# Designs tried in a protein design chat: VH-VL binders against Probable inactive ribonuclease-like protein 13 (RNASE13). Part 7

Target 1, 136 residues: Probable inactive ribonuclease-like protein 13 (RNASE13), of Homo sapiens (Human) (q5gan3)
Amino acid sequence: MDIKMQIGSRNFYTLSIDYPRVNYPKGFRGYCNGLMSYMRGKMQNSDCPKIHYVIHAPWKAIQKFCKYSDSFCENYNEYCTLTQDSLPITVCSLSHQQPPTSCYYNSTLTNQKLYLLCSRKYEADPIGIAGLYSGI

## First folded at step 16 (VH-VL; from s3 with heavy chain Y54H)

Design t1
Fold by ESMFold2, look of step 19:
Structure t1 (fold): chain C 136 residues (1-136), chain A 125 residues (1-125), chain B 108 residues (1-108)
Amino acid sequence: as target 1 above (136 residues)
Amino acid sequence: QVQLVQSGSELKKPGASVKVSCKASGYTFTDYAMNWVRQAPGQGLEWMGWINTHTGKPTYAQGFTGRFVFSLDTSVSTASLQISSLKAEDTAVYYCARSSYLDLYWNYYHGMDVWGQGTTVTVSS
Amino acid sequence: SYVLTQPPSVSVAPGKTARITCGGNNIGSDYVHWYQQKPGQAPVLVIYRDSNRPSGIPERFSGSNSGNTATLTISGVEAGDEADYYCQVWDSSSDHYVFGGGTKLTVL
């Protein structure tokens, strides 16, 4: 069931999970530019998403957070949960210092808790990340 | 054909109530949120809030948390707006409009892509 | 309290280009939708997510969004383009949709 999940969880697994983190050679445009280029090629679309999150942890560990999702996020029409643990994450953000049509991304590596979206249809498996927890 | 058809215009006295209905057709009603938008005479568009058509839970914009009630009848793909204790300043055109929910992938986020024709509510003594 | 600022009116000669602005603090980080409304009619979505056209909207309509300004551009303006135009964003801090005040486009 690991890679054969429904389309939402398959997209999330493919596009937002990178464990262990891929190493790029010297001179490449950076982690996020490589990843977002792969994403656009795989999805065959020309959109440049404004933000994207990548988790550097095993899929099975991430799945466990959604097993206990008891909240519903009305704005997304999906179940949601705040992860109990901080996770290593790369944040890919569309650069404000380049034309948006260039699809140039800044990469920020951080370790934070996440707001996960959990499928309302399929065993509450993870389908996306709504944001990072920035508590005080 | 995706369509939203609203109930007819209403003429009311202050203190009365009104219910505006919005019937959806041509799509799966519970896949999209239903928004309510007000436009007072000669003024711009004002978002009143939306209702999650899967859960039935409304979200009201600031200033619309009192006399305004959103509801659903999913068996007939209908959303409704009820306004109680009508005031003269409630005179406006009321639109229903469907929207996508927020979306993290594919950028299927389209805003309000289908609108009802509008229902004029006139409140006068 | 996120406010979207639009000019009240814009006038453009037929065949020329109209530009309607929507100002907001860091609006370039949000997705902007644009609506056209003719008198007595419901609004119609003409641009979504900054720069995408729904099916049936002429290529003359385009959009951009960067920094503090989103812009709806209508090239080759025709008399039929006279309408009010509204920008819109979802403000995640308040969980509200927000409309701009509207811009009346006049084709002279």
Scores: ipSAE 0.399, ipTM 0.804, lowest interface PAE 2.4, mean pLDDT 86
Fold by OpenDDE, look of step 16:
Structure t1 (fold): chain C 136 residues (1-136), chain A 125 residues (1-125), chain B 108 residues (1-108)
Amino acid sequence: as target 1 above (136 residues)
Amino acid sequence: QVQLVQSGSELKKPGASVKVSCKASGYTFTDYAMNWVRQAPGQGLEWMGWINTHTGKPTYAQGFTGRFVFSLDTSVSTASLQISSLKAEDTAVYYCARSSYLDLYWNYYHGMDVWGQGTTVTVSS
Amino acid sequence: SYVLTQPPSVSVAPGKTARITCGGNNIGSDYVHWYQQKPGQAPVLVIYRDSNRPSGIPERFSGSNSGNTATLTISGVEAGDEADYYCQVWDSSSDHYVFGGGTKLTVL
């Protein structure tokens, strides 16, 4: 694995995996806001991403999906695969932005199949999420 | 400086073929996708599709399948558009334009930030 | 397919503010780019990702996007701003770039 993929895998693990999911009181809206603030700081980017996904599953359970990538996501210029199972995820959706310091997000907890980006075609590590599966 | 330079104007008869080239310079050719945009006289911009500069896989928009072929010559940082069986309605200015691939974390494109100067293709009997 | 709706034309007096809208269903959830095309020239990116200006684009140009409407705002309009303006979105549902119909800005 080249350095680019290593960095990608590390960043994906740090920014998109939260297992077990931190439990907050009902009505708490700080999960995504806190996470995205951390992400922006770590990446040294003041932009407010419109969508961010967090997976609440063990790393090894996610890695298995990248053992074989049967597709290539041309938009990302990376190999990708559809997870065979639904995974518990938090979807952080941008509510409004007040640049450069404030990004406000809505949080949605759900279970869905994901399109994972993989570091290579075989025996790879996840490096990102291309999107949610919209089919039945 | 970053730029895209296209081939010169073309005058063709119906049924003929034309190949428009787009040479990139000032940046790593394979770091950006190459798009093709058509603009008929007095009309708006129409996205024809794009080609992945790493894999060479083209993606064509609806209405631009069959007679339109995107290709690459990466050794000279050049993308090409070939139109076969030309029709009068193919008369237009054709632009190449680069765009970034999707960001792994932010999931956005940056738009088409560099454009060729355009190539006028005229199809007339 | 995704459709972006722009007014065919907008007229503004020199020194005034021009606003060009781009309508789309829940367009606020997408990043909108704006292009300026002067007569006989290739398009130029003037706003990317809703509100960002490329290098060389005057501060008079700004963008916003929320709900169902994106807006390109040009303050202190000059004669040289007379051009066609196009909004653009990447439609993730179809994996297509989609342009608006374009707006002709006339400086009176």
Scores: ipSAE 0.606, ipTM 0.875, lowest interface PAE 0.8, mean pLDDT 92

## First folded at step 17 (VH-VL; from t1 with heavy chain Y108T)

Design u5
Fold by ESMFold2, fold request of step 21:
Formats: C-alpha cells, structure tokens, sequence
Structure u5 (fold): chain C 136 residues (1-136), chain A 125 residues (1-125), chain B 108 residues (1-108)
C-alpha cells in the first residue's frame, strides 16, 4: 500500500477490502461480527453501524475505477463513480434480534456494481462506498 | 471556538427583500455543509435546504424553490440567505446551522452540531 | 414525504426519567438526531446517530432507536431540562432533512 495514502483511503482499505476473502472455521460467529467489532474499536465508538460493505477484489483493481470518476457527489463532498464491473461484495447488516448489549450482523455475499467515492484531494484514491447499483 | 454569527433582526414591508448573513469562525468553512432552518412564530423547526460550501451548489427543500436563494462568500467564511418578494408569512426566525457532509463510515449525516443565534425577520404591512 | 411523529407534550416530576418518542415507519433503519430548544434560543444538538452525545451534553441524556420508534431519555430530570425537543432524520428518498413536530417537556 502506498505510504503517501491519506487517512481516509487507509481506513477504507483496512475496513472495506478483504482479498482474498477470509474463510472462517466452522462454528465461528460469522464473517461480519468479527469485522464489525474490529471496525467499532478502530473508529473509537461502541454503537452499531446499520450497514457495511466489504469488497473482495484486489486494491489496485479498485483504485482503477476511480480514474474514471466523472461525477461529483455533493452529499459526500467527494468525486464518485459507478464501477464498470460487478464485484464480489459481502453486505454486513445489523440484525433486529440482537440483545441490547451487543451488535449482531447478518452477512450476505453478492456480486454487484457499486458507487465508489474517490478522494478529491489525493490521486483520486478510493475512500468509501456510497451504495450498490440497482438497490438501496 | 467554533461559532456561527448571524446578522441582526430585520423589519421589512411586503414586497421587499432581505439578506441574512451567517459568518463562520473557528473551523475550515469548506469542510462542512451549511443548512438553513426556519421557525415561524409558535411553530416547529423546518429545514429549508443546504449549500455545499466547496462547490457553492444549493439544494432547496420542497416549498423553498423560487424566492429563497442561498449563497456564499468563502473569502470571509460567510453563507447568506436572500428572500425576495417578502410576504407576511415569511415572518420567522431563520437559523444557519452547519452539518457534516455524508459520512463515509456511517453512510449518514451527524446532524447539525453548531447553530447561529437566529435572525428574526418580521414582515408587516 | 416522510413524517416524524412526536407527542406534543410530556410532563415528568423532578428527579424522574423523561422519555420522548419519535415515531416513523421503519425509523430503526435510520439514524436519529435530537435537539433541545429553550425559549428564545437556538436549538442545541443533544444526541446524534441514535445514541451519541456531543461534547458537553450530560450523561443523563441518552437515546435509542429500533423498529418504528426512537426515544430520547433524560434521567434525573431537572428544571433546566424544560424545553422543546425535536427529532430529526435524513430521508434518503427525498434527500432532505426532516424534523419531528417537537415535544414540550414540562418538569412538574
């Protein structure tokens, strides 16, 4: 990873890129629960994000999508682009059946195009995911 | 100290115009969106829209397209609301309030954490 | 557009717990922000993203959000907590912020 990568792109790489996708042993509590626990610790808060996306593709391939960014996403105050290809993605979604003292996440694997957010400040590096194409 | 300071109260006749200014200090002006919120006498809060402080592009809530114009002067960290063709029903307190842009981690907004003191606009015949 | 429903008023005895609700269809899937507004003053953000307190907000203020109801909870209520309280969400379908109608908290 480029040592000049900005903090936003570093967080995105660490929290949203997992390639090749990690395989957990049978009986493990699920892909998303471990990841989301790590993410909450890294972001220094204890509340439960409602949704999180993980891309299972090489970082360099993801970086290339931002070279085609031709839109500005006003709500994010960043450039954005729709990926040219569908990507393997795990969607971590917060379960409503959790006990009050913990977060519990459902995990679904999908293959979809997505909207990437591209830094307006540093070499157009990917810094986040705005959403999936043809969904909410 | 993060602060939003608004221009003083205005008394206007119907048909006139008014410009409410909102000067920001203590933070990088272009890192936060600027919202405008209206509160008519005895009523609740009503979001009027926001302006992207980096691009200058405004977004207006339904019912606020037309006579309401958001603008910026980034050289003095100031957002402005202009209301033209004033009507009696425009009598209200007008607030500026900053908010984060849509957060990448939470994929949501963090609310409006800093508010101006409010500017009372009174439109009387 | 999306409507947030709040009770017009809530009364609570000093030292007791006040609960102010904000109703919306599937609001538990949104992040809810809460504001306190005292007479003649600007609103103050007291809870953001369901349950987080900005710096300077006492720990007796807390929030929760699930299903169709978000709740602002104020424990050990004091006379100084008398105010109007507004909930707010971002409505992604309209790309607008939406405020609830407000709740007047009276400490009796």
Amino acid sequence: as target 1 above (136 residues)
Amino acid sequence: QVQLVQSGSELKKPGASVKVSCKASGYTFTDYAMNWVRQAPGQGLEWMGWINTHTGKPTYAQGFTGRFVFSLDTSVSTASLQISSLKAEDTAVYYCARSSYLDLYWNTYHGMDVWGQGTTVTVSS
Amino acid sequence: SYVLTQPPSVSVAPGKTARITCGGNNIGSDYVHWYQQKPGQAPVLVIYRDSNRPSGIPERFSGSNSGNTATLTISGVEAGDEADYYCQVWDSSSDHYVFGGGTKLTVL
Scores: ipSAE 0.464, ipTM 0.807, lowest interface PAE 1.9, mean pLDDT 87
Fold by OpenDDE, fold request of step 21:
Structure u5 (fold): chain C 136 residues (1-136), chain A 125 residues (1-125), chain B 108 residues (1-108)
Amino acid sequence: as target 1 above (136 residues)
Amino acid sequence: QVQLVQSGSELKKPGASVKVSCKASGYTFTDYAMNWVRQAPGQGLEWMGWINTHTGKPTYAQGFTGRFVFSLDTSVSTASLQISSLKAEDTAVYYCARSSYLDLYWNTYHGMDVWGQGTTVTVSS
Amino acid sequence: SYVLTQPPSVSVAPGKTARITCGGNNIGSDYVHWYQQKPGQAPVLVIYRDSNRPSGIPERFSGSNSGNTATLTISGVEAGDEADYYCQVWDSSSDHYVFGGGTKLTVL
């Protein structure tokens, strides 16, 4: 695997994989807000992403979905695949758009199939999430 | 099917303003950032900046602040570049080009895969 | 202040191989994209992320990137390949796209 793509996959792991999921009191809204603040800082980008997905599953369990990709997602110019199983995920959705100094998000925990971006067609690593099955 | 169509050539006098439009079709407008690139006659490509098609936030490259304004009309999938107080040195072809947000979020850097046909702006007395 | 250096021109005979270089400090650690621009036309992405070809780009076009030099290679050059070629990188230190100065490829 190309080292640059490995970095991309590493970033995906760091920013989009949380296993096991950190436990917070019910109703706590700091999960997505904290994560997205960290993400924006790491990416050195002040923009507020509309949606961010976090997967709460072991990395190896997610990697297996990228063993073979039968689709190509033109919007991302990457191979993509629909997960065969539903995965526990947190959906961080921008609640209202504010200046770059403040991004507020709603957190939704759910189990859904999702479209993974894979680094290549065969024996690839996940490098991103294109969207949820129910939303695409 | 996927294309960017820009407005027609412009002839302006110094001090005037011009607005170049870039209409997207064949894809979801907000799925890609829109970049602007300038090319003076006989010169190379110069990145002017980009605009977030979701938030509307513009980012201007060094040297393109002040007189240059990026804007959106998402209802018609159109990005626009406005140049005020035109100077002779603003004479150039201006291109819009889309790039994936994946470059920003995951550092994959796909480049600019779709370009408009370019808009020639001539500033002459 | 990332600077990409390209030779101003490269000449090649039909059927031969053209190599266009793009120099930059440790450019091998960055993804390089290549664009082809024919006279009076908009640029066309021919290589993205060092060595990948978009749909519709012939296999004659290939790219590599290591050390301080990225290279666009065009095998079996045809008359229609005569154009200006630009390399490009995203400079994360300044959050800017940076273009090389461009290389005019002449097919003899």
Scores: ipSAE 0.021, ipTM 0.688, lowest interface PAE 5.9, mean pLDDT 88
Fold by ESMFold2, look of step 18:
Structure u5 (fold): chain C 136 residues (1-136), chain A 125 residues (1-125), chain B 108 residues (1-108)
Amino acid sequence: as target 1 above (136 residues)
Amino acid sequence: QVQLVQSGSELKKPGASVKVSCKASGYTFTDYAMNWVRQAPGQGLEWMGWINTHTGKPTYAQGFTGRFVFSLDTSVSTASLQISSLKAEDTAVYYCARSSYLDLYWNTYHGMDVWGQGTTVTVSS
Amino acid sequence: SYVLTQPPSVSVAPGKTARITCGGNNIGSDYVHWYQQKPGQAPVLVIYRDSNRPSGIPERFSGSNSGNTATLTISGVEAGDEADYYCQVWDSSSDHYVFGGGTKLTVL
């Protein structure tokens, strides 16, 4: 067993899948600030990732997109596929209107097709998101 | 211990060919990309491109799409750079350097963490 | 297409702090890596992803990146820190690594 693939798939499920989307109480911080703070704590790293994607769909539905991936993403060294359907996604972006060290995130809910990364080793399970479909 | 060991320096005539090898040890060769970097005398570092060590597919930077060929022999964990039709302007130190592939969590690369010692190619009449 | 601008040289007295800049349009939105190269030697990665030190790099080395400027900071500069320093980003629009022109650090 390749522990790196197990970590990647578990991290993806834990950090990038939230279905149904959790409703946080109203306050001064949006969805992403809570989520990203949890993620930094779990990864034991205080650095602020500049972007993160969260999919709001059932895991089994996401797994099915990878079963017959049709491309290889050389930069990631993994298979990839463009999802057939648009998916509800929250994009967590580090705010440009505040210092990067503040770790303040903007939350953008969108519904887009995305490039899903599919493990080349274990059952083609989803392990990450390469990007969103630009529509060009 | 992670290491990249390059072949020895070469003195060549214009029009000749050279092959620089880079042997990796201490890690799974196909888990990291292999980059080639050129440094002409007194100049800075210039990225020439990289090769995917799993698929063998090269990517060349602009200006390196003709006479420069990246290749692999994964059975001996070796990457090679071949330069054909050598010109005086090819005189430089050539480095191999491994890098991670794109990290899914950070959505970025972690830079080139291990470098070969460099191979000096001198092209002279 | 993406150009990284570094000062050609920086001089610092022993024990003082050196700051080496890397300029690029909106470089704060990229992750910056830094390399040290001593004469006749291969480069060594000293900072990756803006501010992270690889194992074996002293705490004297630190990095920051915001707006249009990334900065490598070396506190308590020693004679052994004399080297050329290069910044680097991956430019996703061109799918290329890009190096800055390099900065020669002189310890006087």
Scores: ipSAE 0.430, ipTM 0.805, lowest interface PAE 2.2, mean pLDDT 86
Fold by OpenDDE, look of step 18:
Structure u5 (fold): chain C 136 residues (1-136), chain A 125 residues (1-125), chain B 108 residues (1-108)
Amino acid sequence: as target 1 above (136 residues)
Amino acid sequence: QVQLVQSGSELKKPGASVKVSCKASGYTFTDYAMNWVRQAPGQGLEWMGWINTHTGKPTYAQGFTGRFVFSLDTSVSTASLQISSLKAEDTAVYYCARSSYLDLYWNTYHGMDVWGQGTTVTVSS
Amino acid sequence: SYVLTQPPSVSVAPGKTARITCGGNNIGSDYVHWYQQKPGQAPVLVIYRDSNRPSGIPERFSGSNSGNTATLTISGVEAGDEADYYCQVWDSSSDHYVFGGGTKLTVL
C-alpha cells in the first residue's frame, strides 16, 4: 500500500465515516457542526467547506467498492467508482459561516449511491467521495 | 520560484495553425491541472478547458472543440495549445494557468493561482 | 449554462472602499474566485474560495459570498488597484470554469 493511499484512507476514515451513526434528539444541529469543527481542526484549515459527506456504514462494506474502479475522476485526479448499493449518509451543508470563529451546517440524512474515490484502480481503499448519484 | 513561461507572439494567416507552449517551473508539473484561457482584444477572460497533467486527458469547454488541441510534454514540464484552421476570430491573448485538482476533502478548487504571461496570437490576411 | 454577472465598471476615489459584485443563481453555494488584471498583464488571483487571500495579496482585498451575490471588497483603494476584476466559479454541472464578464475598476 502506497503512502498516498494510506494517508488518504486514514483521513477519509477519520473525517467521513461514522458507524454506527451517533444519534441526537430531533432537531439537534450539533452533529454536523461538531463534525465539521473537528474536521477543520484536524485538517488545520479555517475554511468552511460548502458540503461534506459522512457515511454510516462499516468500513469493510465501503472498502469492497474500491476493489475495482472502472472510471477515473479527472477533476480529482483519482480513480472513482459508483457504489452498487445505496449507503446511509449524512450530508452536511453550510448554512452560515463566520470565519474564523464558526461554521454552521444543516444536516440531511439520506440513502444514496456514491461516487467513491479510490487511490488506485485495483484493490484500493476509499479515500473520498466525489458526489452523490443523481439517478440520471 | 513557481512560474509559467509561454512562447512568444504569433502572427498567422487564416487557415494556418499555431502552437503555443507553456513551460512550468518551480513546482511538480503533474501536481496541478493546466488550464487555457482566451482573451480576445478588449474582451473578458474565457476558459477554454484544461488538461490533466498526469493522465494527459484534455477537457475542452464548449466552443473550443475541434480546432483546439491540448497536449503535454511532461519530460520538459510543458503544456501546449494548438489551434488549427485559424480564423480572424482566434485573434486573442492565450494564457496558460495552473489550478489545483479538486480538493479531496473540501470538494473545491483553489482557483488559478499561477498564470503564464500570455501569448498573443494575431490572425490576419 | 452558468452565468456570472458583474457590473461593467466601478469607480472609486482613492482611499475609499470599492465593492465589485458577482451575481449568480445561488452563487453562495459555490466557491468564488477573483482575479485582478492590470492593463497589459496576466490575471492575478487575489481571492480564492470566497474570502481567502493568496500569499502576497494585501489585506485590503477581501471577499464574501452569500445568496446570489459574491463581492470583492477593496478597502483603501490605491491608484495601483485600477484594473479589471473577474469573478470565477467552477460549475460542477458542466465541469466548466466560468468567468464573469469582468469589472473595470477606475480610481478617480
Scores: ipSAE 0.447, ipTM 0.846, lowest interface PAE 1.1, mean pLDDT 92
Fold by ESMFold2, fold request of step 21:
Structure u5 (fold): chain C 136 residues (1-136), chain A 125 residues (1-125), chain B 108 residues (1-108)
Amino acid sequence: as target 1 above (136 residues)
Amino acid sequence: QVQLVQSGSELKKPGASVKVSCKASGYTFTDYAMNWVRQAPGQGLEWMGWINTHTGKPTYAQGFTGRFVFSLDTSVSTASLQISSLKAEDTAVYYCARSSYLDLYWNTYHGMDVWGQGTTVTVSS
Amino acid sequence: SYVLTQPPSVSVAPGKTARITCGGNNIGSDYVHWYQQKPGQAPVLVIYRDSNRPSGIPERFSGSNSGNTATLTISGVEAGDEADYYCQVWDSSSDHYVFGGGTKLTVL
């Protein structure tokens, strides 16, 4: 398996951008369970990621943050920037109250600045989220 | 075939220096981080740090910020560990090991999937 | 700071199942990697991200991680499985990889 091929600008747009925020049907166990079920199906992946972030903002606004990136995130091997504005996001976190093979997720809607990863290729397009701004 | 091939074992005196090389083949060198791991005789594995193979920036674990220097020669896909002012306590096997960079989907590292064969550095008078 | 605890040794009869534990505070929230090291050889990654096997690792190797304990399970143990086994996590608080102290598996 080529682990790096699961990351890229096309995957980021598909898996981490949801604008306007979709309303999943009642009984789908909440926003994150619907979203993560779709994501695992598209990625043909039965494993449960422990955390996932979804931004609820227009793609063009997200792209703008990467135009001004002047930092490099060594751990990711990509450029990065702290967003100038707080963004509405959903944090999907894996619940440990269920068997791990069930992939049950808690959903938390919040509004925070985040660390955005920007492609080291030409154009500096957004490719991922490194984390949320904690203020500490 | 993905491989890491290290330079041969070294016998050194206290106060000398040594340079351990690690040549990568079979993959794009700059797509993976390079780690250094120490194993003293009869002891467990100890992470010394890593070097970003794109930028050349090293990160050293606590206790390895002085006499230990990581470097690269990307033209020959080689990472190196230099140890200066050798002490008897530096006697160990030194491994290079590649790892992925931090994965965005999993928000974690995938461990060290390919290791060099190890280089024994022996420091004795 | 962050410490991974492993039993120093585990003995198991051939053909039986070996379980090697790795204890850590809230380790179930981390991803655990496991390495096998035979005498005189480099470590080999046998499990990554709790339960995944790299190519070439036999299906009898499996892993789990929940709560404060990760476990490497080797079913149908063979004499060739005698080795030291190390667990590993990335500790985000120190920005370091951390290895457990290692477990010697003996097949009797």
Scores: ipSAE 0.472, ipTM 0.804, lowest interface PAE 1.8, mean pLDDT 86

